# Miniprotein binders against q9h3h3: the designs that were tried, part 24

Target 1, 235 residues: q9h3h3
Amino acid sequence: EDGFTAEHLAAEAMAADMDPWLVFDARTTPATELDAWLAKYPPSQVTRYGDPGSPNSEPVGWIAVYGQGYSPNSGDVQGLQAAWEALQTSGRPITPGTLRQLAITHHVLSGKWLMHLAPGFKLDHAWAGIARAVVEGQLQVAKVSPRAKEGGRQVICVYTDDFTDRLGVLEADSAIRAAGIKCLLTYKPDVYTYLGIYRANRWHLCPTLYESRFQLGGSARGSRVLDRANNVELT

## First folded at step 18 (miniprotein)

Design yH23
Fold by ESMFold2, fold request of step 22:
Structure yH23 (fold): chain B 235 residues (1-235), chain A 85 residues (1-85)
Amino acid sequence: as target 1 above (235 residues)
Amino acid sequence: SPYMIRWKIRMLLKFADLLLERAEELKKEGSDPEEAKELLEFVQYLLRMAIELAEKLGNEDLLKRAQELIDRAQKLLEKLRELES
């Protein structure tokens, strides 16, 4: 992956994070309203900047659904960033292990499964399945990007609260697959984003921690999940 | 927090600077100006976010840096529009 392309995508994600979001919040909205909301705001039709004829007239960074049990906690991001600056001047080696330890020490443990889908029925159907899983309590929080001007692939992010809890990460993968999603999933801990570490970084760190591939041709239906940091299969 | 706002401004400025450098490279290569113009419009979007945060924080140095970058992006965008005249 080209370093410029990774940084361009990161910049787009940051801008989207900072723009307004369209949110279905199960903590304050009855579950019976979900289907109408999904029909009003399909990700293939909600536009990033409020194009004429779209459901939104203003920019939308993300379309999101929060589950009944969602309790946001980003951890000590400021302390994490300060410790990262100190580490870089310390002369100690920077490895995936040091990033993991920084995240644990500062309680910045969240991460997300990512999937990329072309605009259209497949994307809208996948998003609807994920949104229902969140409202039903099988997942805690998810978001999907709106349609870009170019009409390129969009991303669904499904969050987990602790990337070191492998069972919890694998349970989220299973819930995503139970919603009928068969594409490649990649998992990225949020610590890399908060430290500005992307695919083509100068330390050659891999921000993708896990990959999930749906198994179709074997005796057991499910996912094959690879730990990218250690090149070891978890399943 | 003020530290988090400052960090966001710095990240926005780093992204804007890198994307602006790419737009300058595209112009020098003689590439289709549409790609460079799209990058510059996004650079200006990032920098308006940075300016708003810098004003909220009251940080004159970061505000000045953001203003210098948005001016540079504007001048390059004007040059690209002139080439299409």
Scores: ipSAE 0.765, ipTM 0.923, lowest interface PAE 0.6, mean pLDDT 89
Fold by OpenDDE base, fold request of step 22:
Structure yH23 (fold): chain B 235 residues (1-235), chain A 85 residues (1-85)
Amino acid sequence: as target 1 above (235 residues)
Amino acid sequence: SPYMIRWKIRMLLKFADLLLERAEELKKEGSDPEEAKELLEFVQYLLRMAIELAEKLGNEDLLKRAQELIDRAQKLLEKLRELES
């Protein structure tokens, strides 16, 4: 991805974040209603802008499932942004370590596993598996992008509370694999998004911390997780 | 918070500006007008969001900037449509 592509995708994600979401909240809705909800709003059929014939008549940014233990606390994002602006004006070197410290200081620690899938039954099935894992408590929160342009892939995001907690990140990976997902996963902290740091940035910061590849029979987790920053396998 | 709203507006405007410039480049290069049109439609979408937030915040400067960008996008879109006719 070139810089322009990264920024374009970031813009799309931001717009999606600002549009209405279709949400199944397990805190307020019985788990027994999940199947009906999934059938009503399959991600492959829900359209980004509410196209005619879709389950939604209005724009939908994301389809999301909240687990029982979900908390929307994202930390001090405003403070983070202010500190980031001050740091840029200071002329001090900016490294991945710098961002990690900023994230910790302001408690902006959320991150997500990302998977990209083509629209269709496989996507809907994958989403159903993830949604069930969330409702059952193996995962806390997940979202999937609605269908947009023809031929475009959709993304499923599975969140963790702390990108600095390797065990938590790995546990989420295991839960995703247990849900039947076999595709490539990448893990990205939200701090990069909140600061507008994308691929091919001037600081040469990589927003992807981890990569997970499916492995049959090799580990209890069913995957190999690579620390991209250090090029070290964690599993 | 007002700060977060301002940040969102600035980001929307930044993205809109970048995508608008790309659309202008595509036109200049003689690329497929459809690609540029799609970009411009998305630019307008972003800018409508920015305008709504700017109005909510009561920030006339950001509103003005958003309006300028949307006008530029509209003009470019009209030019592209003329090329297709």
Scores: ipSAE 0.720, ipTM 0.912, lowest interface PAE 0.6, mean pLDDT 91
Fold by ESMFold2, fold request of step 22:
Structure yH23 (fold): chain B 235 residues (1-235), chain A 85 residues (1-85)
Amino acid sequence: as target 1 above (235 residues)
Amino acid sequence: SPYMIRWKIRMLLKFADLLLERAEELKKEGSDPEEAKELLEFVQYLLRMAIELAEKLGNEDLLKRAQELIDRAQKLLEKLRELES
């Protein structure tokens, strides 16, 4: 049941990846145009399939912002997938450590902080804050899902380029919090997605590496970050 | 690359088969046919993507697999629509 839900969500994400994206690319577009673009394409109003009355007439898989320093690098995904197949036939145990090592060996190191928000003002405001942080250089790349037919929760993904670089991952968490975001954040390395490993998988692997919870009552806006693999607080 | 395109096709087919099996289960259990119809419409969306990629790649085996699944999904969708008439 949990496995079906995870696989269904993965299928939707894959279809979205393959549909057209709405992109603000700071490498080729002046920062002064960002506010107008955000007003034209609020994620609570952009529809997945181009519904009547939405700003888009065609399907949109993702709404994305690329920062000035964005340098695409997915690594050796083909080599990763080949090594994964060989590992499965080898009879050796499959653990979080083996996935980490495969990712390192093949330089598939990217990952993302995820947040889930209902459509409306809170989502659009959160996205605008994230998009500004990307254009200003505090974050490098982010995307947000468009509105689904029944208006369920949407996801904002904020990417980092190396999940093994804990400082870099924590710096991205801090930049997200500085944008005023207080909801739960979860961090997932991209290696799990490229290998088709989702929640309730047959190896009982947990794709969530870190969780971030906003701390109440602190003098600075901060978070409590938990390393899920080692059950250790990083902050 | 051709490898990545082939991988995408296989993943789309895996997802489509899973969702199609779920839609068949919903029909057998007599559940709300709207849920099964929505799953099948999404299955067709996934399979359209798989067919387009398989045609571009020229991989006849993957194309045949995608075509068999979309035919099966279409037949089930037609049966569900007739039950609602």
Scores: ipSAE 0.760, ipTM 0.920, lowest interface PAE 0.6, mean pLDDT 88
Fold by OpenDDE base, fold request of step 22:
Structure yH23 (fold): chain B 235 residues (1-235), chain A 85 residues (1-85)
Amino acid sequence: as target 1 above (235 residues)
Amino acid sequence: SPYMIRWKIRMLLKFADLLLERAEELKKEGSDPEEAKELLEFVQYLLRMAIELAEKLGNEDLLKRAQELIDRAQKLLEKLRELES
């Protein structure tokens, strides 16, 4: 992806974050209602801007499911951003290690596995599997983008609490694979998003830390996970 | 927080500016006007969000900047529509 594409996607994501969400919260809603909710708001039918005939009449940024153990904690994002601005003005070198330390210092540690799928039954089925995994406690929280344009891909995001916890990241990958997802997964820390660091940035920082590829007949995990920073397979 | 709101506004304006420039380039290159129009509509969407936040914050400078960009986007959109007629 070129720099423009990355910035465009980032802008779309930012706008989506600021718009209303359709949320199933397992903390307050019985799990028995999940199937009805999924049927009411299939991501392939929910439209980004509330198109006529869609399940939503108003703009929807994300469709999300919160698990029983979900607790929103983004850390000190303001402090992180201030420190980042100060760092940029200082002219000091910026490395992946720098970002990691900033994230740790300000407790901005969330990250997410990302998968891109075409609108349709396969997407809705994948989302249903993920949503079930969240409600059942195998995953903590996930969201999916609504349908924006005809032919455009939609993204499912599955979050983990700590991108520095490799075991937690790998466990989420396993849970996603157990839900029947076989496509390519990429893992990105949220700190990069909060700081406006995208692909092809001027600092040459790669926001993708891990890649997961499905593997037939492989280990119980059913995937191969690559650490992109070190170019090492973790599984 | 006011700081976070300002950050969001600045980011929205940054994206809007970049995408607006891209739309202008597309027009200049004689690309499909539909692509540029779609981009400009999204630019306006971002800027409306920025305006709303700027109003909430009471920041006249950011509001003015957002308004200038949205006016620029609107003018370009109108020109593109005229070319399609």
Scores: ipSAE 0.718, ipTM 0.913, lowest interface PAE 0.6, mean pLDDT 91
Fold by ESMFold2, fold request of step 22:
Structure yH23 (fold): chain B 235 residues (1-235), chain A 85 residues (1-85)
Amino acid sequence: as target 1 above (235 residues)
Amino acid sequence: SPYMIRWKIRMLLKFADLLLERAEELKKEGSDPEEAKELLEFVQYLLRMAIELAEKLGNEDLLKRAQELIDRAQKLLEKLRELES
């Protein structure tokens, strides 16, 4: 049942990836146009399949903002997938360390911070803050899911280049918090997605690598970030 | 690349088969037919994507598999619609 739910959500994500995206690309669009674009396409009103009364008439898989320095680089995904198939037939144990080494070997190092928010002002405000941080260069690329037909929670993804670069991951967390985001953040390396490894998988792997909680009362203001793989606090 | 296109088709077919099996279970349970119908509409959405990619790749075997699954989904959808008439 839990495995079916995870795989159903993965199917939705794959379909979204393959549908058209609404993109604000700072590499080709002046930053002064961002606020009008955000007002035209708030994620709480852009519908997944182009419902009547929404700003879009066609399906939208994702709403995205690309920063001026963004250069798409997924690494050697084909080599990664081939090595994964060979590993599965080898009889060697499969652990989180196995996935980390495959990702390093094939340079598939990207990952993302995720946050889940209900539709409405809070979601649209959070997205606008993230989008501005991307255009201003504090973050490199982000995307947000459109409103589902049922109106359930939506996800904002903020990408980083290298999940093994803890400083870079923590800097992205700090930039997200500086945009006013106080909710729970989880971090997932892209390697799991490219190998089709989801929650409740047969290897019992956990795709969440880091968890960030905003805190006000600690000796250091800001995030408390936990490394879930090693059960070690990074902050 | 052709490898990545083939991988996408196989993943779409895997998801479609899983979701179709779930829709068959919902029908046999006597659950609300709207839930099963919505699931089947999404299965058809996935399979239309798979068919488009299989045609682009020129892979007749994957195309035939996608077409067989979409036919199964359509037959089940028609059965559910008959229960409402």
Scores: ipSAE 0.746, ipTM 0.918, lowest interface PAE 0.7, mean pLDDT 88

Design yH23
Fold by OpenDDE base, fold request of step 22:
Structure yH23 (fold): chain B 235 residues (1-235), chain A 85 residues (1-85)
Amino acid sequence: as target 1 above (235 residues)
Amino acid sequence: SPYMIRWKIRMLLKFADLLLERAEELKKEGSDPEEAKELLEFVQYLLRMAIELAEKLGNEDLLKRAQELIDRAQKLLEKLRELES
């Protein structure tokens, strides 16, 4: 993807974040209602802008599931942004290590595994698996984009609390694989999003830290996870 | 927080500006008018969000900037529609 595409996607994501969400909150809703909720709002049928005939009449930015242990904590995003602005004007070199340190300092440590799937049964099935994993406590929180008018790929995001915790990131990968997901996964820290750092940025920072590829007969995890920054396999 | 709202507005305006420029380029290049129109509709969507937030903050400068961009987008959209008629 070129720089323009990355920015366009970022703009879409931002707009989606600001629109209403369809949420299943396992903290307040019995797990037994999940199947009915999934049937009512399959992501392949929920439309971004509430098209006629869709389950939603109003715009929906995301469909999300919150687990029992979910606690919203984005850290000091304001402080992070201020520090980032100061860094840009300082003339100091900016490296992936710099961003990592900024994230740690301001406790902005959330990240997510991303998977892109075409609308349809496979997407809905994948989402159902992820949603169940969240409700069962194997994952904390996940969201999926609604169907676009053009029928483009939809994205499922599975969050972890700390992108610097390799074990936690790998555990989430394992849980995703256990849910039956076999497609390519990429892991991105949220700090890059909060700072507006996208692909093809002037600092040559790669927002993707990890890549997970499904492997038949492989390790107990069922995937190979690559640390893209160091070009090292973690599994 | 007011700070975060301002940040959101600035980001929306940044994206709107970039996408508007792209739409202008598409028009200049003689690309499919439909692509440019769709892009402009999204630009307007972003700018409406920005306007709403700017109004909530009472920030006249950001509101003015958003309004200027939406006017440009609308003007370009009208030109594209005229070409299709």
Scores: ipSAE 0.706, ipTM 0.910, lowest interface PAE 0.6, mean pLDDT 91

Design yH52
Fold by OpenDDE base, look of step 19:
Structure yH52 (fold): chain B 235 residues (1-235), chain A 85 residues (1-85)
Amino acid sequence: as target 1 above (235 residues)
Amino acid sequence: SPYMIRWKIRMLLRFADLLLERAEELKKEGSDPEEAKELLQFVQYLLRMAIELAEKLGNEDLLKRAQELIDRAQKLLEKLRELES
């Protein structure tokens, strides 16, 4: 992906964040209603702008499921941004380690596993598996993009609370694999989004920290996770 | 928070500006007008969001900037439509 594509996708994601969400909240809704909700709002049929004939008549940014243990915490984003600006003016070298420390200092630690799937049964099935995992407490929160006008790939995002917690990131990967997902996964901290750091940035920072590939006959986790920053396999 | 709203507006405007530049480049290159039109429609979408937020904050400067970008987008759309006629 070139720099323009990355920024375009970021813009789309931001717009989606600002539009209404379809949410199943396991904290307030019985788990027994999940199947009906999934049937009512299959991601492959929910449209981004509420096209005629779709389950939604109004724009939908995301379809999301909140687990019982879900608690939103964005940390000190303002402080993070101020520190980032100061760092840029200081002339000091900027490394992935620098960003990690900034994130820790300001408690902006959320990140997500991402998977891209074509619209259709496979996507809806994958989403259903993830949604169940969230409701069952194996995952905390997940969201999926609605169908775009062009029928391009949709993205499922599975969040973790702390991208610096390697074990937590790996546990989420395991839960995703246990839900039957076999596609490529990439893990991206939200801190990069808050700082406007995308692919092909001038600092040569890679927003993708981890990559998970499904492995047949492998470990109980069923995947190999690569640390992209250090080019080391973690599993 | 007002800060986060301002940040969102700035980001929306940044994205809108970048996408407008891309649309202009597409036009200059003689690319399919449809691609540029779709991009501009999305730009308008972003800018409407920015305007709503700017109005909420009462920030006239951001509102003015958003309006300028909308005008630019509209002019480009009109030019693209003329090329199709």
Scores: ipSAE 0.715, ipTM 0.906, lowest interface PAE 0.6, mean pLDDT 91
Fold by OpenDDE base, fold request of step 22:
Structure yH52 (fold): chain B 235 residues (1-235), chain A 85 residues (1-85)
Amino acid sequence: as target 1 above (235 residues)
Amino acid sequence: SPYMIRWKIRMLLRFADLLLERAEELKKEGSDPEEAKELLQFVQYLLRMAIELAEKLGNEDLLKRAQELIDRAQKLLEKLRELES
């Protein structure tokens, strides 16, 4: 993807973040209601802008599931952004290490595995698997983009609390694979999003830290995870 | 916080400006008007969000900037519609 495409997608994501969400919260809703909720709001049918005939009449930014152990904590995003602006003004070199340190300092440590799927049964099935994993406590929180334009892919995001916790990131990958998902996964820390750092940025920072590829007959994990920063396979 | 709201507005305006420029380029190149039109509709969506936030913040400067961009987008959209007729 070129820089324009990356920023366009980022703009769409930002707009989605600001619009209302459809949420299943396992902290307040019995798990037995999940199936009915999934049937009511299949991501392939929920439309971004509330098209006629869709389950939603109003715009929906994301469809999300919160696990029982989910606690919203984005850290000091304001402080992070201020520090980032100051850093840019200083003219000091900016490296992946710089961003990691900023993230740690301001406790902005969340990240997510991303998968892109075409609308349809496969997407809805994948989402159902992820949602179940969240409700059952194997994952903490996940969201999926609604259907936007015809032929467009939808994205499922599965979050982890700490992108610096390699084991936690790998455990989430395993849980995703256990849910039956076999497509390519990429892992991105949220700090890059909060700072407006996307693919093909002027600082040459790569927002993708990990890639996971499904491996048939491989390890119990069922995937190969690549550390993109170091170009090392972790599994 | 007011700071976070300002940050969001600035980001929305940056995206809107970028996408608006792309739409202008598409028009200039004689590309499919539908692509540019869709892009402009999204630009307007972003700018409406920016306007709402600017109003909430009470920042007239940001509001003015957003309004200028939305006017430019609207003008371009009208031109594209004329080309389709």
Scores: ipSAE 0.711, ipTM 0.911, lowest interface PAE 0.6, mean pLDDT 91
Fold by OpenDDE base, fold request of step 22:
Structure yH52 (fold): chain B 235 residues (1-235), chain A 85 residues (1-85)
Amino acid sequence: as target 1 above (235 residues)
Amino acid sequence: SPYMIRWKIRMLLRFADLLLERAEELKKEGSDPEEAKELLQFVQYLLRMAIELAEKLGNEDLLKRAQELIDRAQKLLEKLRELES
């Protein structure tokens, strides 16, 4: 992806974040209602802008599922952003280590596994698997983008609380694989998004920390996870 | 917080500006007008969000900037429609 494409996608994601979400909250809704909810709002049919004939008449930014243990905590995003602006003004070198330290200092540690799938039954099935994993407590929170342009892929995001916790990141990967997902996964910390750091940025920061590839008959995890920064396999 | 709202507005405006420039380039290059139109529609969407936030914040400067961009987008959209007629 070139810089323009990355920023365009970021803009779409930001707009989606600001629009209403369709949410299944396992903290307030019985798990027995999940199947009906999934049937009512299949991601392949829910449209981004509420197109005629879709389950939604109004714009929907994301379809999301919250687990029982989910607690919204994004940390001190405001402080992070202020520190980032100050850092840029200082002229000090900016490295991945710098961003990591900023994230830690301000407790902005969330990250997500990302998967891109074409609209259709496979997407809906994948989402259903993830949603069940969330409701069952194997995952904490996940979201999927609604259907947009024809031919466009939809993205499923599965969150972890701490991108610096390798074990937690790997556990989420395992849970995703256990849910039947076999496609390529990439892991991105949210700190890069909050700071507007995308691919092909002037600081040469890579927002993707990990890559997971499915492996049949391999490790108990069912995947190989690569640390992109160090080019080292973690599994 | 007001700070976060300002940050969001600035980001929306940055994205809008970038996409608007891209649409202008597409037009200049003689690319398919439909692609440029789609970009412009999204630009307008972003700018409407920015305007709403700017109004909520009471920030006249950001509101003005958003309005300037939306006017620019509208003009370009009109030009593209004329080319298709």
Scores: ipSAE 0.692, ipTM 0.904, lowest interface PAE 0.6, mean pLDDT 91
Fold by ESMFold2, fold request of step 22:
Structure yH52 (fold): chain B 235 residues (1-235), chain A 85 residues (1-85)
Amino acid sequence: as target 1 above (235 residues)
Amino acid sequence: SPYMIRWKIRMLLRFADLLLERAEELKKEGSDPEEAKELLQFVQYLLRMAIELAEKLGNEDLLKRAQELIDRAQKLLEKLRELES
């Protein structure tokens, strides 16, 4: 059941990837226009399939903001997938370490922090903070899902360009927290998506590499980030 | 690239097949027909995307596979309507 749910969510994400996106692109649009754009397309009101009364009349897969420094690069996905097939037939052990090495060898290094929020003011406020951080250059690219039927939880994704660069991943976590976001964050490298590896996969791999929890109070204020592959706290 | 388009089609077909199989299981178990119908509606959405990409790519084998899955999904939808009638 957990495996079916993970693949069902992956299917929804893929369909969303392929539908039209609503994009604020800081590389071509002045930053002064951001607030008006955010007010026109709040993620709690943009509907996945263009419901009557929505700001959008057609399907929207994602609402996204691209920063000045955003340069898309998927890497050598074809070589990655070929090497993965060869590895599976080789009899060699399949571990998080072998996935990491495949990703490095083929330059498929991007990943993302994920956060899940219910529709409403808190979601719209969190998204606006993330979008501003992207336009201001503290983050490079982010997207948020539109409202689904009956208002289920929505997801904000904040991308980083190299999951092996722990400092860069931690800097993105810090920028997210500086935007006032205190919920649980999970980090997933894109290599797992390109290989079709989801929760409850036959290799028992965990696609979540890092977790971030914001702690209020106590002497250790700030994020607590866990490396799940090595069971080590990074902060 | 053509490789990435073909990969997307194959992933869409994999997901559609998984969801369709689940809908068949729900029917066999006598479970809530609305859940099965919702899955089948999404299966058809995925397959419409796969058909559009397969036509763009000119890949007849993938197009045929997508069309076979649509037919299977439609057959199951008709069976679910008969159970309610």
Scores: ipSAE 0.803, ipTM 0.928, lowest interface PAE 0.5, mean pLDDT 89
Fold by ESMFold2, fold request of step 22:
Order: C-alpha cells, then structure tokens, then sequence
Structure yH52 (fold): chain B 235 residues (1-235), chain A 85 residues (1-85)
C-alpha cells in the first residue's frame, strides 16, 4: 500500500543518509574543478553499494554539492521531537497549522524541492545543471541519489533554508527551472522527516507543501506553483 | 548528540520491524521468495547500522532489541533458503 511504500522509501533514505557521501564543496574546492567531478561521478553510474565497474568501490548514500554560502543548521530538533511527543499525549488536535507552529517554534525550517528521474543521460544532465547552479550561487545545496542495483528512478533534492519563506522557496523553484528542469517538482519541509511523518500517516497530514509544474508557453522560464494545503495557485 | 543517535536507532528499528513483517507476509502468501529475501537483506543492513550506533552510544536495551530483530530476520532467511534446496 502507499503507506508501506512511503515507509520503505524513508528507510532507504535513512540508510543512505548514514552511508558515505560524495561531496563537491564549493567552500573548499575551486569551481573550475566541477565539470571534471561531474564527469567522474554521474549519478546514473555511481552505484549505491559499489558495484564492479562503477566509479566507487564502497557504498555511496548521496552525491551532493554544497554552495559557497552553505551553512548547515538543523535547528532545535531535540526540542521539536519532545514537543511533538507532548502534543500527541495531550489529546489536542494535530493539524497542518500545529505542525507548522512546532517547526517555527523550534527553528526546524529547512525544506527541499524534489524531482524523480529515470537513470540515464537526462538524469545526469539535470544533475549537472543543478550542481552548476549551486556552485554559481543561485542555489545553496543539492543532492542526488546514486543508481540502485536494478536501476529505478532516482531523486534530486534541492534544499532551501526556510519553508515559511515563500519568496525564497519560489526563487529556488525559478533557479531550478532556469537550469533547464522541466519535470514535476514537489516541495517537502524537513520537519516531517524529523517527526517520522510520511504519506498515508495516521494524522492525514500532507508532507508535500507545494507542487511546481513547468510553464509551457511563457517568455520567462517559470512554473505554475500550487499550494497543496489550500489548493491555491501561487503563480 | 546522544539524543539524536538514540532517535536514529529507534527509527531504524521501526523501519526494520515494518519491512520484516512484510517479508513474513510475502513468505506466507507463497510469493516469489526473491522479493522477500531482498527485503530481509535490507532489514539486516538497517539493523547492522542500528547495532553499530547502539554500541557507540552504549545503550544496552536498544542493542538487545536490534540483535533480537536481526536474529529473527536471519531465521526467516534460512527458512526461505531451505525451501529452495
């Protein structure tokens, strides 16, 4: 069912988080080295567990690019989780507004745009465009999953600092589109992951906050962005 | 932090238990044993991570829980392999 599938994917993501990452860090590596690094580690060829013939001999959880301005800050996750437990035992209603307020109170504000692509040239091209946008400063942090054994869809995640900063989230969407990305994007706040809340959860919360669909006929590279909670177009 | 390490262990155990339950369902249904075996191999991967973290944290209770789950997964794997012999 959708609930089992969501939990299975979350388990795979957690295992990947804990395995080694391949990182291009613009804060310590010259931008002129990016193209060689991308050619060495295309996400369609880097394997999750280090298959023979792949560029990596050991497991790789994620391939990531950190921008010059990247400053990691998860916020008060421990306080968030404690407050969440207290809320659940209190008997008070759990709503999207309640979750948003918990995230704000504990400053757990990061989120990410997600895209899913089949392995191959299109994935590698999309990732290269995103990685360049990060190194050039239009985006701050991105990661992409490596190839799994049987070669399923892979995911690119593009992070933003504050899901409540709608302008910042929309600016990241625009930067993604300017990099030539035309597929569906979905936006998920990290607070859901830290609380273990996935699709088909018992509270009927929707972890996807926004959807972005590429604008087909406009003169500017942009998108139609839908607020999933209010069913309202933002653009 | 120790709290975050403990949280990671709990999440790994939650996922492992869910996936193990699914593998047991697949075996009972008589489904292709390869799918169940693949799930169990991943369950063991998650549990080895949980065991490593629990040992680092020194949390005996979580370590014991992870070890019990990995033993349960191994027993099911052995049953699936015996049926194929």
Amino acid sequence: as target 1 above (235 residues)
Amino acid sequence: SPYMIRWKIRMLLRFADLLLERAEELKKEGSDPEEAKELLQFVQYLLRMAIELAEKLGNEDLLKRAQELIDRAQKLLEKLRELES
Scores: ipSAE 0.790, ipTM 0.928, lowest interface PAE 0.5, mean pLDDT 89

